# VHH binders against Ni-sirohydrochlorin a,c-diamide reductive cyclase complex, component CfbD (cfbD): the designs that were tried, part 25

Target 1, 370 residues: Ni-sirohydrochlorin a,c-diamide reductive cyclase complex, component CfbD (cfbD), of Methanosarcina acetivorans (q8tjz8)
Amino acid sequence: MTQKEISIIHPRPSSIVAALYTLRDLNVDVAILHGPPGCSFKHARLLEEDGIHVVTTGLDENGFVFGGHDRLVEVINKSIELFNPKILGVVGTCASMIIGEEMHDAVLEANPDIPVIEVEVHAGYHNNTRGVLFALESALDAGIIDRKEFERQEYLLIKATEVEKRFGAASKEYLAPSRGDLKYKVAKRLIELLKEGKKGLVIMNAKKETGYMFADITLAVSEVAAALGKKENLVNMANIDPELGLPRVRQHAQYIMRDFIAHGVEIHEIIGGMDEYPIAGEKVSELIKEKYSDYDFAVITGVPHAIPMENLQHMELISITNGPRQVLPLKEMGHEHVLVEIDLHPKTLGVSEIVESEFGATLREVAKEA
Short names: E, the ipSAE of ESMFold2; O, the ipSAE of OpenDDE; V2, 0.75 times the mean of E and O plus 0.25 times the DockQ between their complexes.

## First folded at step 9 (VHH; framework vhh_brivekimig_d4)

Design p3 (at its last look DockQ between E and O 0.59; V2 from the best seeds 0.00; counts 0 for: pae O 11.5 > 2, unsure alone 62.8 < 65)
Fold by OpenDDE, look of step 9:
Structure p3 (fold): chain B 370 residues (1-370), chain A 123 residues (1-123)
Amino acid sequence: as target 1 above (370 residues)
Amino acid sequence: EVQLVESGGGVVQPGGSLRLSCAASGFTFSSYGMSWVRQAPGKGPEWVSSITGSGGTTLYADSVKGRFTISRDNSKNTLYLQMNSLRPEDTALYYCAKGSGYSGSYDWGFDYSSQGTLVTVSS
């Protein structure tokens, strides 16, 4: 019985965007969008803030008819001249697909003396992870990553997809966005738990750069606990293994860990890399079973819905996500308190240090009154 | 007042070793993570290494990983940086830094010392 693929009708990131972010993770200096100037404009601008140059071939109606080969060659050369990149990315679009020219031909003609990651992609894929995969495949071909890392990434993509289909934004045909519960109320509750002497797990399961803000929640909880003389009641877990992931991902983990250390926050359990958010829950479950089965509550940030509920059922859960559409699924899973950090992703692009969260700030303020 | 005083800098040949020390006062030393930061001439500050308050976790920049070792003695309120296999590119003013995370008004970043200790690696 072919499980009828749920037709999702809410917007999702495109494969083009996924490819661009993957290129960023690979520390590409320049990404060329071979398409109209407006294609993925918002994300392109965000990525520029994150240190990657994003340029476009600026294909228009004439380009659609007469081809884009020459323009792409020109833009490749110009990009090299302007930015002197160490690695160049070229990303296709719906336009380039329709034109039907091989981007590789243009790359060959331009003949850059640097590695080029060519990503033939369009926005018509049902699964946006295809953009990631195509970028990684090309990177492998270019010798930028090895087979082991490629296979690792592929596995993670599969697991991520499973998580999203089961509990995430792909779990229903339509998920209405929600702002979740009031941060002030949840902050009060957390403080009450701490005052009562309850034991808590603070679990950061963050996706890449989003960790910069989710980490603030870890800090804030520790600060408040310390102020209450309850620091020993908390165990911090985080998926910030700096040895795992693509170069930029490893860097994020490193910086976040640096900042934790600087603020005197100890991470008691490393539960994976910042790209392992889909599987980090397995480690969490094992740890709970082995060491933390008597804990009373958990603050889970990042991708809470990736954490299996089997060992969390007895705990009061406070979950913080950056996806408004994750609120309902988390509630349905049994998460009692669900908060949303609005616009978290844009706020964490281009940063190299922990960024204050709204909930963290709220928690700190409430604690002052407490 | 927070006071950090670095020592141990000097001139060494490539491949040589130095041990830096940082004497800390004015705060509960064991409650804070500590870091080393360096600034080369004409360059911005570069993070080198960090260690948790308890000393249980250490972290290193890729540029120094395998060569430098950060440690601390909380009984002496002292931070250390053992630098081995020094390279010319390690030439910099080295600063001891304190994290400011739990003082009610948290400051993002490091509190640096005012002086630093100069490390020069030259043939």
Scores: ipSAE 0.005, ipTM 0.269, lowest interface PAE 11.5, mean pLDDT 88
Fold by ESMFold2, look of step 9:
Structure p3 (fold): chain B 370 residues (1-370), chain A 123 residues (1-123)
Amino acid sequence: as target 1 above (370 residues)
Amino acid sequence: EVQLVESGGGVVQPGGSLRLSCAASGFTFSSYGMSWVRQAPGKGPEWVSSITGSGGTTLYADSVKGRFTISRDNSKNTLYLQMNSLRPEDTALYYCAKGSGYSGSYDWGFDYSSQGTLVTVSS
């Protein structure tokens, strides 16, 4: 018996975009796009908000046909002079596929005395994991990460793909976007549960920087529970281990935990790093089985479909995702209430503190009226 | 009236040590998380370290991890920062800050109205 491979037809990010975000996670200071000037413009600008200088070799038609070796050497040297980076990234674009072999030679000729991550990807490839893998392989070769961290990242990428295929955006040939259930109705229900003295789990299983917004839901639930005299009925879990992940991922965890401390919110269970969302659900499931099986409801933010249902199926679930295409899969898994935080990614890129969520704001407002 | 008074700053050589103190009054000290924030000349505020109200959890910026230690004595309403292996880039005005936990507010300014305590690391 063989499993049919699902052909996914809804939009997906390119390998070039995936490579750029991996370079961001590695704390690359300057990323050079080797190719035409318009490639990945939108994402280049967003990454600049996160502290990456993104520049281009700006190849025109002649550079495409005749190669861009000297141009790349020039841009490398100029980038070092202008930005004094600790780490350089060079990402080949569509046009540089023809000239990709000269990219490494240009880096060797420039011979910067800092690490360089070289990523050669093609915009026509439909598997976004290639960009991540190429960036990580190059980072390993450059000595920026060790083999233990590379193997951990490779493992996590495999697990993320499995979750996506089984329960996520890759679980069907097409998943229509949805805005989910009405936030004010779910907020009223959550307040009812708290007033009735029900015991709840508040579980943040967030992917990297998305945690800045999902953490606000933990804050809001804790605030409302405290105002109702019910804070002791809650257990907070979060994947914010500040010692796990690529450098930028660890920084996100540090800042989110700093903010929890400032708001007086305790995290009772640390369930992994912010890159461990594909596997942290295993720890959640075991914790519930061992310690929390008598709890009545769960508020689950981030990647709720990565948490096994076996130990959740007896609870009333309030699940918050940023993926509009996740609503149907979550409902089919048994999540009774599914909410969507719209435009989360642009709102959380480049920030260094918790950002107000739509559900958090709604919950606070409804609580004032109750 | 919430008051936070920093002390213990001074001039030290690279590699030296200092211990900062923050005397707190006007609130139930043990109920609030506390932080240290620093501001170098010509730069914006930089978070340094945080500690929970109970003292059970501490957190550090990467730039100071392994060199600085935050602690508190709730019986004396005092927050501390032990700074070892000081570097020239640690030169800054250091402030302590009280966690507020304001519901629905993200106009978070550090709740510090003090003058801070100056740390200068130079030959």
Scores: ipSAE 0.270, ipTM 0.711, lowest interface PAE 4.6, mean pLDDT 83
ESMFold2 (binder alone), look of step 9: mean pLDDT 78; pTM 0.785

Design p4 (at its last look DockQ between E and O 0.01; V2 from the best seeds 0.00; counts 0 for: pae O 14.7 > 2, unsure alone 63.3 < 65, placed apart)
Fold by ESMFold2, look of step 9:
Structure p4 (fold): chain B 370 residues (1-370), chain A 124 residues (1-124)
Amino acid sequence: as target 1 above (370 residues)
Amino acid sequence: EVQLVESGGGVVQPGGSLRLSCAASGFTFSSYGMSWVRQAPGKGPEWVSSITGSGGTTLYADSVKGRFTISRDNSKNTLYLQMNSLRPEDTALYYCAKGSGYSYGSYDWGFDYSSQGTLVTVSS
């Protein structure tokens, strides 16, 4: 029996929430939340924030036990009539083991002429990876993704888990949350580096929609460098390949690149898709070794702990995460300055353009004082 | 001061092609990303395509990808949109738009379009 897993006792997201995010990434048009109405309310809010039509079977306790099948068939048919969806999602909430047999039979009876993604997640699962896999397996079975994309997603999920266990919030039994270093002080240091003529890498290695806020840091650093006549000292890297990922993930990359073009910010190196944050660091490391080994500092946003330290160890690192529990691991890896973007997820849900970050705003404000 | 003048619109059958041009003046053309934006009557503006100042990177909305090609000639200060396999839903007034640069605040995807546009009509 090998002991490869540490005990993780701080709060973790549920597998149901992870499955809902996967449905969003697949561009599901209508999601049916099947189960008691109280259990579905929070999950409905999550999906509605991204503009997905959410419908519930609204079962009370008696209807759940004795009539859920017929109700689900009815709601499927009505949802198709009302919304004419291209992809339908059905998610079992609360007591999913009992609902599971009922869900599939109901979908078969309704026999919709569109793909249906069925998410049957047992409420007791503690690993959010299982929820993602269930949604992806159902999408594969429905013909929404092919085997190659499923295997790619499975591989990326494995790599994301490895990064989190080795260097992330899952790397220790418990990690206290931290707000990181003071943004004002780090902004002053960054401006000092630019004024001194130091050469810098600005690396966005963002996870999906979180890039809408992390990209603002790329904008802000580029803006300040341009005002100082130092824009040529920067190389921008970003994992925004618009041809890689599930449909919504590709859309995020497309919109972020559109906004970079609009603001006149060049991305010199595209390092992967927005689902490739667990492995894009390999390409970053190779690029630094080959082309940028003489650079002095790096501003790293998103998932900085996924970037190997081998070719970064000589640089002054300014790293921005949205994970307050990642501050200590990043400091231990050698990241000199670590910042946390507070409330990133609420501010990036449902967004289709770059939004101002706290550090970006701070950097712009401090630059006015210079 | 900044001037953008579109041309090349017209009436075309479904499946046809048109090439739009945008002559730019009053700014350093090669320093700005450019885009095409379209607007059908009674609809909001729709982003169509963008290109970096150098021309090195192009980007397309899903609705036009594979059918439209954006390009620029920085020696002539001209932006182009080659539109192939046109559909009735492509009917709109097409504007070229200059990137805003480092400006922040509210923006239409960060592009400024103050030109008169050129009308494309695709008749089924």
Scores: ipSAE 0.438, ipTM 0.801, lowest interface PAE 2.8, mean pLDDT 83
Fold by OpenDDE, look of step 9:
Structure p4 (fold): chain B 370 residues (1-370), chain A 124 residues (1-124)
Amino acid sequence: as target 1 above (370 residues)
Amino acid sequence: EVQLVESGGGVVQPGGSLRLSCAASGFTFSSYGMSWVRQAPGKGPEWVSSITGSGGTTLYADSVKGRFTISRDNSKNTLYLQMNSLRPEDTALYYCAKGSGYSYGSYDWGFDYSSQGTLVTVSS
């Protein structure tokens, strides 16, 4: 019985956007969107804040009819002139797809003296991960990544998709966004748990740059615990292996680790790279089973729904996500407390140090009264 | 075909209470979260409340939190909304919807419900 693929009707990131973010992760200096000027505008602007130049060929109705080849060549040359990139990305759009011209021809004509990652993509793919894969494939072809990394990334994408289909935003036809539980209330509860001498796991399972804010929660919990004389009651876990991931991803891990160290926070368990959020839960489960089965609660940040519940069922769970649509799924999974850091992603773009979270701030404030 | 039929609306004074019901058919009721959405005159749709398939988790808009209670009886394929301490601003057409959602003021429920809604009027 072919499990009828659930028709998801809530918006999801496009493959175009996925490709752009992948290019960023590959430290592309300039990404050219070959399409209308408004295509992926919001994300393009966000990426600019993160240090990548995003430009557009600005295809219009005339371009749709007469082609975009010449314009793309022009923009390639202009981009090189303006930004002197080491790596150039060219990303297709729905428009470019409809036009039917080969982007590669334009790249050949422009003949840049730098590697070019060409991503023939549109927003019509059912699987948003296609944009990532196409970007990675092109990067592989360009010699920017090796096959081992490519295969690793591919595997992670598959796993990410599985997680999202099972427990994430793709798990239902429609998931409404929610603000989750009140941060103040949850902060009080956490403090209560600590005061009671309960043992807790603080687990950061963050996706890439989002870790900069989720890490603050780790800090805050540690700070509060310390203030209460209960620091030893906590075990910190984080997916911040600096050796895993694309260049930018590794950098995030490095910076976050740096900041942890600077704040005197020990990460007791490294549970993976910052791109391994889909599978980091496996390590967490193993660790719990082996070492931490007697712990009473867990604070899980980032992608809580990727953590298997098998070994968490006995714990009081405080989960913090940046996805409002994850609230209901997490609640259904048995997470008692679910918080949402709203607009976390924009707040963590372009940063190189831990960013204060709302929950972290709240927790710190509540602790002062405690 | 998914069918949702709301009932229980009416005119009530401020501070009063109403209980809305939604009879669902055409799908496995217990397998889906359910929601209430309302639309006031001249305003866009507003998410009110959601409940998981099992009924184990409930969510509420800030505007109704503490006053409204969503529940369901899966044996009867019925969704409920107990509305207490009603206010004039609660006046709206209330819709039952398949699925759970909070849209921060904007959502597309067009595929989630086909009912006519039930009118709730809170007036002194």
Scores: ipSAE 0.000, ipTM 0.237, lowest interface PAE 14.7, mean pLDDT 88
ESMFold2 (binder alone), look of step 9: mean pLDDT 78; pTM 0.784

Design p5 (at its last look DockQ between E and O 0.18; V2 from the best seeds 0.00; counts 0 for: pae O 4.5 > 2, unsure alone 64.5 < 65, placed apart)
Fold by OpenDDE, look of step 9:
Structure p5 (fold): chain B 370 residues (1-370), chain A 125 residues (1-125)
Amino acid sequence: as target 1 above (370 residues)
Amino acid sequence: EVQLVESGGGVVQPGGSLRLSCAASGFTFSSYGMSWVRQAPGKGPEWVSSITGSGGTTLYADSVKGRFTISRDNSKNTLYLQMNSLRPEDTALYYCAKGSGYSYGDKYSWGFDYSSQGTLVTVSS
């Protein structure tokens, strides 16, 4: 039964943006958007804060008619001159698609003495993961990643898509954004649970750099538990395997692990890489079944909806997400407390250490009064 | 005053093993993460490994992963580094440090209170 693809009417990230972020994950130094100057402007600026140079060919109406080949060659050469990149990315746009010229021809003419990841993409794909895939395919061709990593990434993309369709932002035609539950109220409840001597799982299932803020919640819960003399009641899980993922993804995991160590926080269970948020729930479920079936509550950060509910049904769940549109799905799944860290993603780009979360801060403050 | 005293260094052949020790005093040892860092002749400092206060979580540089093991005995206020399959490139002055570190490629970051003495490890045929 061909599951009728739901027509989603709320905005979603574009394949162009997905490609750019993938290039960042591959430690590309310069990404060239072959299109109008405003294409993906917000994300381009964010990525610049994360250490990648993003430039545009600045295609205009003349370019649309007469072509963008020469301009692309020029911008390639200029980029090399200005930034001396080790790896160069070239990303197509809707404009380049319409023009119909092969970006590869421009790259050949420019003849850079460095690897170039060429991503022929536009924003018209229904599945934004296409941007990731195209970038990875090109990276494979360029010898930047090997076949094993490519296949791993491809598998994760499939799983990510499944999670989003079933329980995420792609699960309904329209999801209204929500700020979730009051952080103060939930903080009080968490403290109450701890005071009562309840056993809790603190599970970070974070997507890449978002982990920098979600990790603060792990810290805060640990700090509060310690203050209450209940530190032993908690088990920390995190998808921060530093050996898994593209170069930048691995780096995030290492930084976060560093900070956990610095703060004296034990990660009892590593549940995957920071790109494995779609499948980390499988490990969580297995662990609960084997070791933690008697625990009373769980604090889940990052991508809570990727954690199967089968082994969580008996627990009081506190979930923290960065997606306002994820609140309703999580509630429907049975998560009793759902919080949203607003603008988490922009706040975690370009950072190299754990960033204080609003809920973490709230929890710390409430604990002072307890 | 924080005091860290390293020991266990020496000369070994390639493929050999050494165990370094660090005696810590002047602070509650079990409450802090600890790290090993090294400095080879003519090179800058390099983070090697870190361990949490309880010893439950460890982190290693890529260059030593699978060969080195960090551990601690909180009852003895001692940090250890078991080094196996030593290579000439492991030749360095090894320092014990209070805190945690990170190294990825050419990037490194740490906030250490570390010993000024270190223990010398020489790997040579």
Scores: ipSAE 0.024, ipTM 0.449, lowest interface PAE 4.5, mean pLDDT 89
Fold by ESMFold2, look of step 9:
Structure p5 (fold): chain B 370 residues (1-370), chain A 125 residues (1-125)
Amino acid sequence: as target 1 above (370 residues)
Amino acid sequence: EVQLVESGGGVVQPGGSLRLSCAASGFTFSSYGMSWVRQAPGKGPEWVSSITGSGGTTLYADSVKGRFTISRDNSKNTLYLQMNSLRPEDTALYYCAKGSGYSYGDKYSWGFDYSSQGTLVTVSS
């Protein structure tokens, strides 16, 4: 690979890991890793906490030469017997490439009476989007998604890559990590803006993996505004359209909206599905231009760098990211206050409801003093 | 004191219909989102459907979408669930639940509250 040595200087997940997360999004019940038991072990454990059974063929020295095919057939049959899955996934690993083994032959021999998504992708690709695309192509071939959804996913993946190359961790430049601005100071400023009668936008543009946590910030800001008698000064926007995305993505949006309904928080503008964070900024910009140009500040969570600055530059911006290396780029773009939420992934795994954020907790505590 | 009383459960054959009601008192009904939650024998609670206080937005779990309809009559303080095309897997105790609203002063109060009794729906031949 001619770009591997110069294009990637920050840790990135492998294409195999990306394929596993795509299988989760498709609501695959069992994912079989065809290879050694330690391959992708960390992420297999994380995915099991998120409700997918991840098993391995457990190839060893004999599996390289004699038993890979038979081992896969056996694991397929046992997985069906043990878990009674509706959809099964099989993902190739580095070991499966060594012997040139054809996974499809094993699937045909097992002949399961359920759809099987076969992902023939191997670690070592410098761009992990290939794992996502291979999983989606196999899902399309199996009839699990239609062509329209496949083309939408392909487009969104391209746009997500563009956002990160322009402003994020996929940059060729080294990006300094930061803990961001002090949460207490920013919370006091936000409360001051509300007390002064300023009008604000609360924009959730989150990735599906962190949506339950970033939604808490929308909840906390709305809660504090209501306590100050200023709820009507806020407009909430969120990328939680429950009709868009792969099945798990839609479910996350449904559960977040369910929780907003439970807590009386209105989302005034749905700006896209949870997979549409790379392009939802276009709708945000149009909405501001047409309806909200007189607003004074914005609280932007998730992927704030995906929102065009054209119609935000006059506002005081409070932006919350989970990437410590996003702080400097966001400030250079014009975001005045940048906060970092850390340790998000352990807090949101296996969760099906909004969970507390650090900034949400801080804002609630500071508001008690007001 | 918040009171939620479910009714309308019963035994029906697969493909049948039932309409559940939830009579609410002790709070300003129209100010709170409401939901239906069900619990099948030996399983944990499952969210079914939600509706905003105004009734302007409804939301359904994928397992019931197209078959169930949530509605409310704010003049009667009553929440409804129309269940059509019932299946054996819909067999459960059904609870209505009041949204917790804003809970400023509490650390987290995002949940919903429902009676332990509910109304039983059994779908079987």
Scores: ipSAE 0.483, ipTM 0.799, lowest interface PAE 2.2, mean pLDDT 83
ESMFold2 (binder alone), look of step 9: mean pLDDT 77; pTM 0.789

